# VH-VL binders against UPF0659 protein YMR090W: the designs that were tried, part 2

Target 1, 227 residues: UPF0659 protein YMR090W, of Saccharomyces cerevisiae (q04304)
Amino acid sequence: MSPMKVAVVGASGKVGRLLINQLKANDSFSTPLAIVRTQDQVNYFKNEVGVDASLTDIENASVSEITDAIKAYDAVVFSAGAGGKGMERIFTVDLDGCIKVVEACEKAGIKRFVVVSALKAEDRDFWYNIKGLREYYIAKRSADREVRNSNLDYTILQPGSLELNKGTGLLQPLDKLEEKASVNYSINREDVASFIVESLLHPNATVKKTISLVNGNEPMEKFIQSL

## First folded at step 4 (VH-VL; framework fv_cosibelimab)

Design a19 (from co7a with heavy chain P109H, light chain D97S)
Fold by ESMFold2-Fast, scan of step 4:
Structure a19 (fold): chain C 227 residues (1-227), chain A 123 residues (1-123), chain B 112 residues (1-112)
Amino acid sequence: as target 1 above (227 residues)
Amino acid sequence: EVQLVQSGAEVKKPGSSVKVSCKASGGTFSSYAISWVRQAPGQGLEWMGVIIPIFGTANYAQKFQGRVTITADESTSTAYMELSSLRSEDTAVYYCARDEGSYFDTSGHFDYWGQGTLVTVSS
Amino acid sequence: NFMLTQPHSVSESPGKTVTISCTRSSGSIASNYVQWYQQRPGSAPTTVIYEDNQRPSGVPDRFSGSIDSSSNSASLTISGLKTEDEADYYCQSYDSSNHGWVFGGGTKLTVL
């Protein structure tokens, strides 16, 4: 079969940049598309990284504009985040941006969709009283529900706290998540990017799944076999 | 647009304590960690500790454990570093810096620094 | 617990290339990302390189970063040296075992 064409929404974020590099380096994938907000970011991905790029501001773009950007692709990854640039952007990027991309995938006939969400988004008791995270988690929980209600072959990834350590390729088994103290619910950004790649390569194990991502001692290959 | 503004210079006596503030503007306080770094005159940078305001969690370098306390007031977007039992060797410029983010994918280093607060400890 | 060791000073003429090393005492330099900060007298540090080799907006392309696992070190390379590059340079990496940051001792760059 021909290599998979992947479009990455939020390519300019830390996880997005790592993902673009991994997709470019892997022969199972065609040159990926970096979907970005500014012309400087387009120039970076085209000239420095050597991949395709689309100037599509997810906050302000219509569903039709997003559909036009992604329609030639086999799979879409949503790894966009508000970035602490005002709480209002949580609603326009994390919530509505994700919903618009889901609708664009449906219009384009793209079934494969991977979204980066947040750990325990369904468990309101976990996040309701965490100072500064309530609005963020409301958005992530609501977006995840829209994703699950779609006809897409979705994978919802729920990482813990994102760290700047290099990837280890080791995850905490899902049935042992509660053995960790919540302060240790962390995941390297590179491991999130690697797991997105593995999700795209192993659809039988990951389609229609919500998967918690926390670093531990289990190799990713074994983790996927247990899904 | 993003700015960290610290409190003014202080002169303290040995054995006293000092509390330095760091006020964040531009809507970035709760989404990021705030680290404190000091620099003695003519010397290098030394990390003291960090607070993650969204969790209320602070961690400190071993050297400062027991005499440094880092706190945050989310309602005013202000982080504080209090250092007790001051010695002449604590004379330094104290910086706050925005640390890596936990849940938002937008920081990646100490991307913004306060202007620094000179604390002089002398008798 | 690890240390990052830098040379105390380096010097080079305008237009030439200089490289500043940052060596990790234990554990792999590749285990955690390395950042580089520039500090001019009387100023707070500013980032010139982050995540081993990335440049912030506004930093000229003559600044580059690299990792060498064989020597367990990171390097900051500045080509086409200009007098305004005179500053102290600090490397930094994260210590995941102690959940904290480690700075190198700093390198004074003199251009003349």
Scores: ipSAE 0.015, ipTM 0.577, lowest interface PAE 7.5, mean pLDDT 87

Design a20 (from co7a with light chain Q35H)
Fold by ESMFold2-Fast, scan of step 4:
Structure a20 (fold): chain C 227 residues (1-227), chain A 123 residues (1-123), chain B 112 residues (1-112)
Amino acid sequence: as target 1 above (227 residues)
Amino acid sequence: EVQLVQSGAEVKKPGSSVKVSCKASGGTFSSYAISWVRQAPGQGLEWMGVIIPIFGTANYAQKFQGRVTITADESTSTAYMELSSLRSEDTAVYYCARDEGSYFDTSGPFDYWGQGTLVTVSS
Amino acid sequence: NFMLTQPHSVSESPGKTVTISCTRSSGSIASNYVHWYQQRPGSAPTTVIYEDNQRPSGVPDRFSGSIDSSSNSASLTISGLKTEDEADYYCQSYDSDNHGWVFGGGTKLTVL
C-alpha cells in the first residue's frame, strides 16, 4: 500500500504544526501539505520544516481554490480556527472555512476528512454561559452538523481545553467522560495531533465517529480498539 | 509586524502604587495572552501574571497575589499591570510579553516583548 | 512548584561550542516544553529556541536545543561561537499545576 497523502488546513496553528511534524516523521504518510494563510508561513514550512505548502487563505478562498489546493491528496485534516482572533473570524474560519473545505473534498473526490472541533459541541447547556466561548461553540456545533450531513468518511474530534504539555498517549475512556469534573476536561495538543494520525491509520474504528478527547489513563491503542 | 510599547519610567515612594501600560499594535490584541515579567537590577526574569483580553480574566504568581492587578482594554489594545504597596525591592524593569494564548491555554512561548519600564521605589 | 537551575556563567572562545543546561527540580523536564531567550544588555529578551528544539526564523542554525530526561535537564547549544552571541540566556517552562511560567536563573555567556 502506498503512503497516504495528507493535506492539513490550519497547519500553522499549534495542533497543526505538531501534526505536520508527526506526518513527516511517519513512513505511512507521504510528505504532507501545509495549507496556510501567509507567505511567511509558506516559507517556514517549505524551507525550515521541509514539507509542501500552499498559500490558501481559508477565510477568503473560494471552494474552487481550495479544491485545486487539495485535489492531489488522499485525506484532509481541518485544524484551523480563529483562535479568538476577532468574532468575525469565528464565522469565516471556524464555521464557513470548515464548510468550504467539506465542499472542496466532495468536489475533489476526497472521502477521508478529519476535523478538530470542541468538546460537547452538541450540549448547548455545557457552553452557553462560558464567558468568551458562546460564539465559538455556535460555530463548532454548526460546522459539525454540516460535516455529518456530508458524504465524507468523516471523523469529528472534540478535544477539551487544549494544553501545550507534551503528549502522554493516555485518554479518558468515552464511557467514563462524565466521571471527570468539567474543570478537568483538558487535553494535550500533542495527543490531539497523535490521535489525528491514529484516526487516519485506523479508519474502520474512526470513520463516521464523533470522538471526545480528554486526558486520562487509557493508552491510545486501547481507546481506539474500544471505538 | 507586532509591536508592544510600554509607558515611561516612574519613580515612586514606598507604600504607593504604580500602573504600567503596554500598548499592542500591528496584530490582533484580544486573543493573545499578555504576561508581565519583572527584572530587578542585575537579576533574572520573574513572571508576575497573565491576562487573556477576550476573557477579561487574569492569573497571578502566588508571590504577587493580592498586590498585583492585570487588566486589559480591548478598545485601545492596551494591557495594564498595577502593583500596590510598593517596597524598595520592587525596583525593577517591568516587561509585558505576548504569547499565543488560546481560549484554554496561555502556555505558548513569548514571541514579542515590550521595551521595558523602569520603576524605581525610593524615599 | 518547581525551579529551573542554570549555571550562573559560561565562557568560551570564538568558534568553539558552549552548552547551557536548565535542570528541573521536581517533576519531569519532559512534562512541559522548554523555551530559550537571549537578552543583551539594555534590551528586552528575544526567543532563540522554542518548544525544546525549534528555531525561530532568523535565528542561525548554530543554535540548537535538546532534552535529556536522564539528567532532568534541557540544554541550549551554541556552536561556531561568535562575539555577538555574548548575552544572558534564560530557559523557561510552564507550571501546569499553578498555571504560570517559571524562568531559570539565567546564564551569562562571555565570548573570550
Scores: ipSAE 0.045, ipTM 0.593, lowest interface PAE 6.6, mean pLDDT 87

Design a21 (from co7a with light chain Q35Y)
Fold by ESMFold2-Fast, scan of step 4:
Structure a21 (fold): chain C 227 residues (1-227), chain A 123 residues (1-123), chain B 112 residues (1-112)
Amino acid sequence: as target 1 above (227 residues)
Amino acid sequence: EVQLVQSGAEVKKPGSSVKVSCKASGGTFSSYAISWVRQAPGQGLEWMGVIIPIFGTANYAQKFQGRVTITADESTSTAYMELSSLRSEDTAVYYCARDEGSYFDTSGPFDYWGQGTLVTVSS
Amino acid sequence: NFMLTQPHSVSESPGKTVTISCTRSSGSIASNYVYWYQQRPGSAPTTVIYEDNQRPSGVPDRFSGSIDSSSNSASLTISGLKTEDEADYYCQSYDSDNHGWVFGGGTKLTVL
């Protein structure tokens, strides 16, 4: 029917930028909203990309401020992360930033929420002893738990290591994930963006799901049909 | 604070090999990619290859395929670049740089650089 | 698969605006992010622009980046030019076909 209005938190990240471009190009969606943290990023999305933009620093914004930014939208995507920018930002962005957006969705009456998490976040044995990833994964696992405890129509996407290659549209089947060696748990950023789009277009297959995203040989359409 | 500290200058003979180290301190070594870039005296920057330490996976520029090997030792937070069959044209400053990496979707790609290691190949 | 071509040198007076181009030989310049680095003699490069047009903390707003699909090029623009801006500038983008990074040849900026 009417095109879906999507707000993207973390639009200035590499996955976020690819997602904004895909949403803009797809007639199933209205002009998306880029939620960003700096005025330069607002100017970029408004003037260079040609989409809507909101200056809402997720680290420092209140739930009320986030609610005001997203209240006109049908769905919210959380694709923000602290990166390696200090341990405190993992807690204020990856964990609390996600929780505040969930609360803002509930306050705004927005049900559809997609979050970009991390591969095997629930599996402590996978990540607990990986130097430099423990705090990040603790935050992602905890945020995912809060998302699952919400009354939102959530989709939790757990991508492997992120690559800059052009998307292939091919994913590793979930029941064959363990057949890959850990060195092959990679996913193109463009395929993550594409799968967010497909999640929004296929709610019956993706709502209330946690989905591992790793490149493989199965077409994305067939992968979704198997969910 | 993130710092990349490289090993000292080397003088090598044609036909030999050189192995340059890059020790990372601060930040999250295993989850970021480390790229190697060289610069001949008075010339431009040339990308050689990259490693993602957590996976042990490396990829190389076609020009260096077969001559370069990039490795990482996560226990010491150190990446290595070994270049074999050295020629006089391999005389250059070799840099390591932190690339965007695996799990983190960060701005960059090259947000931190080592100080550079001068490798001189003399006959 | 592709090359990034920059002018070898540009020069301008203090207070003026200079623009350095970076042209992609094949495939769209918009297919991959473009990054810009500043390098002074004896120093490692530092990022002045990332992801086409973003500034790292500490880089003044006199530095800006842009993409022009019609010329298949990226540009670094420095306004209010200062003597301290004198350096070599390099563009960089990712080659998805060959799974690696490509640098432009570099541009020497001379102030006066």
Scores: ipSAE 0.106, ipTM 0.584, lowest interface PAE 4.8, mean pLDDT 87

Design a22 (from co7a with heavy chain G27D S31D)
Fold by ESMFold2-Fast, scan of step 4:
Structure a22 (fold): chain C 227 residues (1-227), chain A 123 residues (1-123), chain B 112 residues (1-112)
Amino acid sequence: as target 1 above (227 residues)
Amino acid sequence: EVQLVQSGAEVKKPGSSVKVSCKASGDTFSDYAISWVRQAPGQGLEWMGVIIPIFGTANYAQKFQGRVTITADESTSTAYMELSSLRSEDTAVYYCARDEGSYFDTSGPFDYWGQGTLVTVSS
Amino acid sequence: NFMLTQPHSVSESPGKTVTISCTRSSGSIASNYVQWYQQRPGSAPTTVIYEDNQRPSGVPDRFSGSIDSSSNSASLTISGLKTEDEADYYCQSYDSDNHGWVFGGGTKLTVL
């Protein structure tokens, strides 16, 4: 089997940067594509990191432009987000950006799609009354619904609050998620990146699934076997 | 651009309480955690606790558990730190700082600091 | 719980290189990211290094961070020392067991 070619949307974000490094280091993958917004970011990924890069601003790019960027790839990861950059970008990046990438995958004939969403996006009672997060969660829930209604082999990852800690490779078992309701729902960014890699390596366990990611004591391999 | 603006200096008597405010820019407040750090004169930085406004959850350093309460009012984009049963060794500059503990990716951990509030505890 | 230990003070001449260490008392230094803050008298701290070795925009490339697992330490290195680098420097890391932040004791840098 040929190594998988992966395109990463949002490669300049904190999860995206970690993911590009992990994909580059893993022989199961060909050199990944960093899809980025600025020429300086293109230059960084090509010259400093040593991977492929495409100048494709997801906020402003058409579906055809995105399709042209990804058409040579086997899988696409969407890890882009507004990142607190204002409410308008929640609509143009988190919602419409994700939907355009789904449409681009369908147009390019790419089936494998992994998206980084948000914990409990389907559960309105969890997030509806949290000031400052309602618009973000509306966008994530709506994008997730569009992903599920597509014909893609999708994996929807729903991380808790993203932390600056190094990865541990340990996750909270899904059947014990509610035991953390009185404690912070947190997840290391590096573990999100690692789980994206593991999802791509284990499609039988992760395709057509929505998976909550929260720090815990279960090794990732055992967690995946339980899916 | 985020700015954190703290309330003015306070002089308190032993046994009283002090409540310091930290007002943030409105469009990013709920996306991030706010930590409180103090510094006694001529001494180092000491973490006191954090609040994650989106969850209404606060966590405190063990040393301050039971004496400190950190709250947030999202409608005014303001975090508060209340310290009770004040003693002379609580004399310090108290800082609020933006702490990355949210669903959003942020710039570095404590990248935005308040200007500090001097609390003096004396008779 | 763990402590982060820094030297109380370091000094060096302009143009030289200085290194400030931050040693973790228990658990691996590699278990959690390390940040470095610069504080001048009368001012709030500012970030010079985050996530072990990353520089914020506006921080000169003379500032660098590293991790050494063999000594269980993080280091802040400042090359081409300038008088304006004179300040207190603090390391910081996260305590996963207690869900909180730990600061080092601070190092006073004097540029002669």
Scores: ipSAE 0.026, ipTM 0.578, lowest interface PAE 7.3, mean pLDDT 86

Design a23 (from co7a with heavy chain S30D A33T)
Fold by ESMFold2-Fast, scan of step 4:
Structure a23 (fold): chain C 227 residues (1-227), chain A 123 residues (1-123), chain B 112 residues (1-112)
Amino acid sequence: as target 1 above (227 residues)
Amino acid sequence: EVQLVQSGAEVKKPGSSVKVSCKASGGTFDSYTISWVRQAPGQGLEWMGVIIPIFGTANYAQKFQGRVTITADESTSTAYMELSSLRSEDTAVYYCARDEGSYFDTSGPFDYWGQGTLVTVSS
Amino acid sequence: NFMLTQPHSVSESPGKTVTISCTRSSGSIASNYVQWYQQRPGSAPTTVIYEDNQRPSGVPDRFSGSIDSSSNSASLTISGLKTEDEADYYCQSYDSDNHGWVFGGGTKLTVL
């Protein structure tokens, strides 16, 4: 089997950087593509990290420009987000940015698409009254729906609150998500990156799935086998 | 818009503890993280730690681990920083600042700052 | 762990251009975004540059940021200096290994 070529949108984010490092280190993957917004970031990924990089600002790029950037790749990961930098960016990055990448994948003939969404995006009662997250969650829920309605072999990952700690490789089983162990709904950024890698390596378990990611006690490989 | 309003100046004895508050108003409290940064007189900025208010989880700079505790009260949109075993070198202005790191996958700036709270430690 | 090193002070005349450097001691300066904060006497810091070279709303275009990988440094450049630019300036970046923020030592800008 040929190594998979992966393009990462949002490579300069904290999850994206960890993902690029893991993809580079894994022989199942060819050199990944970091899709970034500035020339300095292109230079960093090419010269310091040693991966491919494309100067493509997802907020302002056309679908055709995104298509040109990704057309040589087998899979695309969308881990970009507005990160609370104002409501307009939630609209242009979290919602429209994701939709444009989906359309670019369809135009390029790329089927495999992984998107980093948000925990319980479908459950309005969970997020509707959380001050400052409503608009973000509306965007994530709406983007997830567009992803599900696409012709892509998608995986929608819904991480909880992103922790700054080292990854553990341990997740909360989906059937136990609401138990006491999940009360904090936190997830390590490194474990989100690792789960993206595992999703790409285990398409039979993860294609057409929406998967909640929360810290727990179940090893990641066993979690995937249970999907 | 967002405004972070801190509690007033404090004078404390060595060995005591101080708890400084930071109330978010005119914006969103639980969707962002709150960091604490201090500045000794005539010195630079020093990061102490961060809290994700919605989940009550906190991370601390190694230098302050064991002496600092950062908490949040969602019902009052208030974050707190408690520093124990105070020494004269803890005399500083303490700032709270909003950042996007822990919840959102971004390396965003400290986009809003409190006005600062002067804590003086003297015998 | 890394340190961010800035000059302690810089000075320049009104209308001129000044550049303040921020050098990372280990690891690439480009591996994490760099922010720049302005602190006027008696005030809390405010952001003048974020994500290497972006300006917040209300910050004039005479403020700019850049990264120079060859010197492992970030720079804040202020053109058309005004007396109101007199302040302390701090760079900041994220330390992925220790999951926290690092500030530079600060630079006092005097406009005379």
Scores: ipSAE 0.021, ipTM 0.533, lowest interface PAE 5.9, mean pLDDT 86

Design a25 (from co7a with heavy chain F55Y, light chain H99S)
Fold by ESMFold2-Fast, scan of step 4:
Structure a25 (fold): chain C 227 residues (1-227), chain A 123 residues (1-123), chain B 112 residues (1-112)
Amino acid sequence: as target 1 above (227 residues)
Amino acid sequence: EVQLVQSGAEVKKPGSSVKVSCKASGGTFSSYAISWVRQAPGQGLEWMGVIIPIYGTANYAQKFQGRVTITADESTSTAYMELSSLRSEDTAVYYCARDEGSYFDTSGPFDYWGQGTLVTVSS
Amino acid sequence: NFMLTQPHSVSESPGKTVTISCTRSSGSIASNYVQWYQQRPGSAPTTVIYEDNQRPSGVPDRFSGSIDSSSNSASLTISGLKTEDEADYYCQSYDSDNSGWVFGGGTKLTVL
């Protein structure tokens, strides 16, 4: 089959940047599209990274504008977040931004959608009393619900605490991690990016799945085969 | 545009404590990590610890554990670093620096630095 | 529990290229991203390179970063040297085992 054309919403974020680099380097994919909010970011991706870029501010763009940006692509990845920009941005980016991209995919006839969510978003007891995280998790949980209610071939990725460290390619099932006396929910950002790539390459194992991502000792290929 | 503005220079006696402030403006304070780094005269940079204000917990370099306390006041968008049991070798410029951070990102490159606060420890 | 070692000083003429190394004492340099900070006398540090080879907005493309796994080191390369590049340069990487940042000892760049 022809190389897959992937559009990345939130390309300027830490996971998004790593994902763009991995997609560019992999012959299974055509040049990816970096969907970004500023002209400086467009210039960076076009001139320094050497990929396609679209000036489409997900916070303020209409569904029709997003649809126009992505309509030539085979798959869409949503890796955008509020990123410390305050509570309003949680609702306009993490929640409504995701919902608008889902609707844009439906309008464009794009089925394959991967979203970067948050660990245990459905388990309110896990996050409800974590100081500063309640609003973030409400948005992620609600967006995930909207994704599941769509007619998309979705994959919902729920990473733990994101680390600056390079990827190891090693994961583990969440339930195995939680059997330990001391639980560390860390996950390398590069491994999140790598798992997005693997999800796109292995739809049979990942479509219609919600997948927790935490560091472990199991190679990513074997982890996917166990899903 | 984010700016980190630190409190003014301090002169302290050995055995006392100092509390340096770092006020953030222009961006969202609460979800970004704030690290503290010091530099003795003519010496290199030394990381002391970090706080993510919305979590309310701090982590410290082992060398400073027991002497340093990092706190944050979200209502004033201000982080604080308090160093106790001061010695002459604690004479240094103390910097706060912001991580680009996200809600689950406990480490990231420093994107903005405060102007520095000179703390002089002498009798 | 690793150290980052930089040369104490480097000197080069205006218009030339200089490279500053940052060598990791244990574990792979490639295991964690490397940042580079520039500090002029009397000023706070500013970021010139992050995540091995990325430039912040406003940093000219004369500044570049690279990783060499064979020497277990990161490098900052500055081409077309200008007098305003005269500064101390620090590398930095994250220690996952101790959940903290490690700085190199710093390199004084003199543009003569």
Scores: ipSAE 0.171, ipTM 0.664, lowest interface PAE 5.5, mean pLDDT 88

Design a27 (from co7a with heavy chain S35N V50G)
Fold by ESMFold2-Fast, scan of step 4:
Structure a27 (fold): chain C 227 residues (1-227), chain A 123 residues (1-123), chain B 112 residues (1-112)
Amino acid sequence: as target 1 above (227 residues)
Amino acid sequence: EVQLVQSGAEVKKPGSSVKVSCKASGGTFSSYAINWVRQAPGQGLEWMGGIIPIFGTANYAQKFQGRVTITADESTSTAYMELSSLRSEDTAVYYCARDEGSYFDTSGPFDYWGQGTLVTVSS
Amino acid sequence: NFMLTQPHSVSESPGKTVTISCTRSSGSIASNYVQWYQQRPGSAPTTVIYEDNQRPSGVPDRFSGSIDSSSNSASLTISGLKTEDEADYYCQSYDSDNHGWVFGGGTKLTVL
C-alpha cells in the first residue's frame, strides 16, 4: 500500500499542529500538506517542521482555489475554527469554510474527509442554553449536516472540551457517555489528533460515522474495534 | 492586532481592596481566557486566577481563594481583578494575559499581555 | 500541586549557547505542555516558546525548547547568544488537578 497523502485545513490550530507532527512521523503517510492562512505560517511549516504548506485562507478562498490546493491529496482533514475571533468568523470559517472544503473535495475527486466538530452538535437540548456557545454550535450542527449530505467518505469527530494535557490514548466508551457529568466531558487535543490518524488508517470502522470523543479508560484500539 | 490595556497605578492602605481592569481591543474578547498574574518587586511571576468570559465562572489559585474575585463584562470587553484585605506583601505589578478557551482550537498559550498595573500597599 | 524549579541565574558570552532547565517536582513533565516567557526590566513578559518546542512568529530559530522525561524537566536553549537576549526567563505549565497555571521561579540570563 502506498503512503496516504493528507491535506490538513487548520494546520496552525493546536489539534492541526499535533496532527501534522503525527502524520510526518508515521510511515503510513506521505509528507502532509499544512493549509494555512499567513505567509509566516507557510514559512514555519516548510522551514521548521519540514512539511508541505499552502497559503490558502479558508475564510476568503474560493472553492476553485481550495480545489487547486488539495487536488494532489488522498484525504482532507478539516480542523479549522474561528477560535473566538468573532461571531462573523464562526459563519465564514466553521460553517462556510467547512462547506467550501467539502465542495472542493467533491470537485477534486477526493472521497476521504475527516472533520473536527463538537460534542453532541445534533442535540439542541445539550447546547442551546450553554452560555456563549449557541452560535458556535449552530454552525457546527449545520456544517455536520452538509458533510452528511455529501457524497464523501466522511468521518465526523465530536470532541468534548479541548485540554492542553498530553494524550493518554484512552477514550470513554460510546455506550457509557452519559455516565460522565458535563464537567468531565473533556478530551486531550493530542488524543483528537491521534484519533484522526487512526480514522484514516481504519476507514472500515470510521467511514460514514459520527464519533464522540471524550477521555475515559478504554484503549483507543479497543474503542475503534467497537465502532 | 490585539491589545490588553490595564488601569493605572494605585496606592492602597492595608486592609482595603483594589480593583484592576483589563480592556481588550482589536480582537475577540468573550471566548478567550483572561488570566491575572502578579509580580512582587524583584520576584517571579505568580498566577492568581482566570476567567473565560462567555462561561462567566472564574478559577483561582489556592493561595488567593477567598481574597480574589475575577469578573468580566462582555459588553465593554473588560476583565476585572479585585483583591481584598490588602497586606504590604500584596505590593506588586499585576498583569492580565490572554490564553485560549477550551471549545475553540487556536494556537498559543498566554499570547497577549497587558502593560501591568503597579499596586502599592503601604500605611 | 507541583512546583517548577529553575536555576536562579545563568551567564554566558555572546555567540555561545545557553540552556535553562525547568524541573517538575511531582507528576510527569510530559503530562502537560510547557511554555517559556522572556521578560526584560520594566516590560511585560513575551512568549518565546509554547507547547514544549513551538516558536511564535518573530521569535528567531536560535530559541528552542525540549522535554526530557528521564530528568522530569523542560529546557530552553538559546544558541548564538546576543546581548538583547539578556532577560529573565520563566517556564510555565498547567496543573490539570487544580485547573490552574504554574510558573517556574525564573532565571536571570546575563550576557557578558
Scores: ipSAE 0.178, ipTM 0.651, lowest interface PAE 5.5, mean pLDDT 88

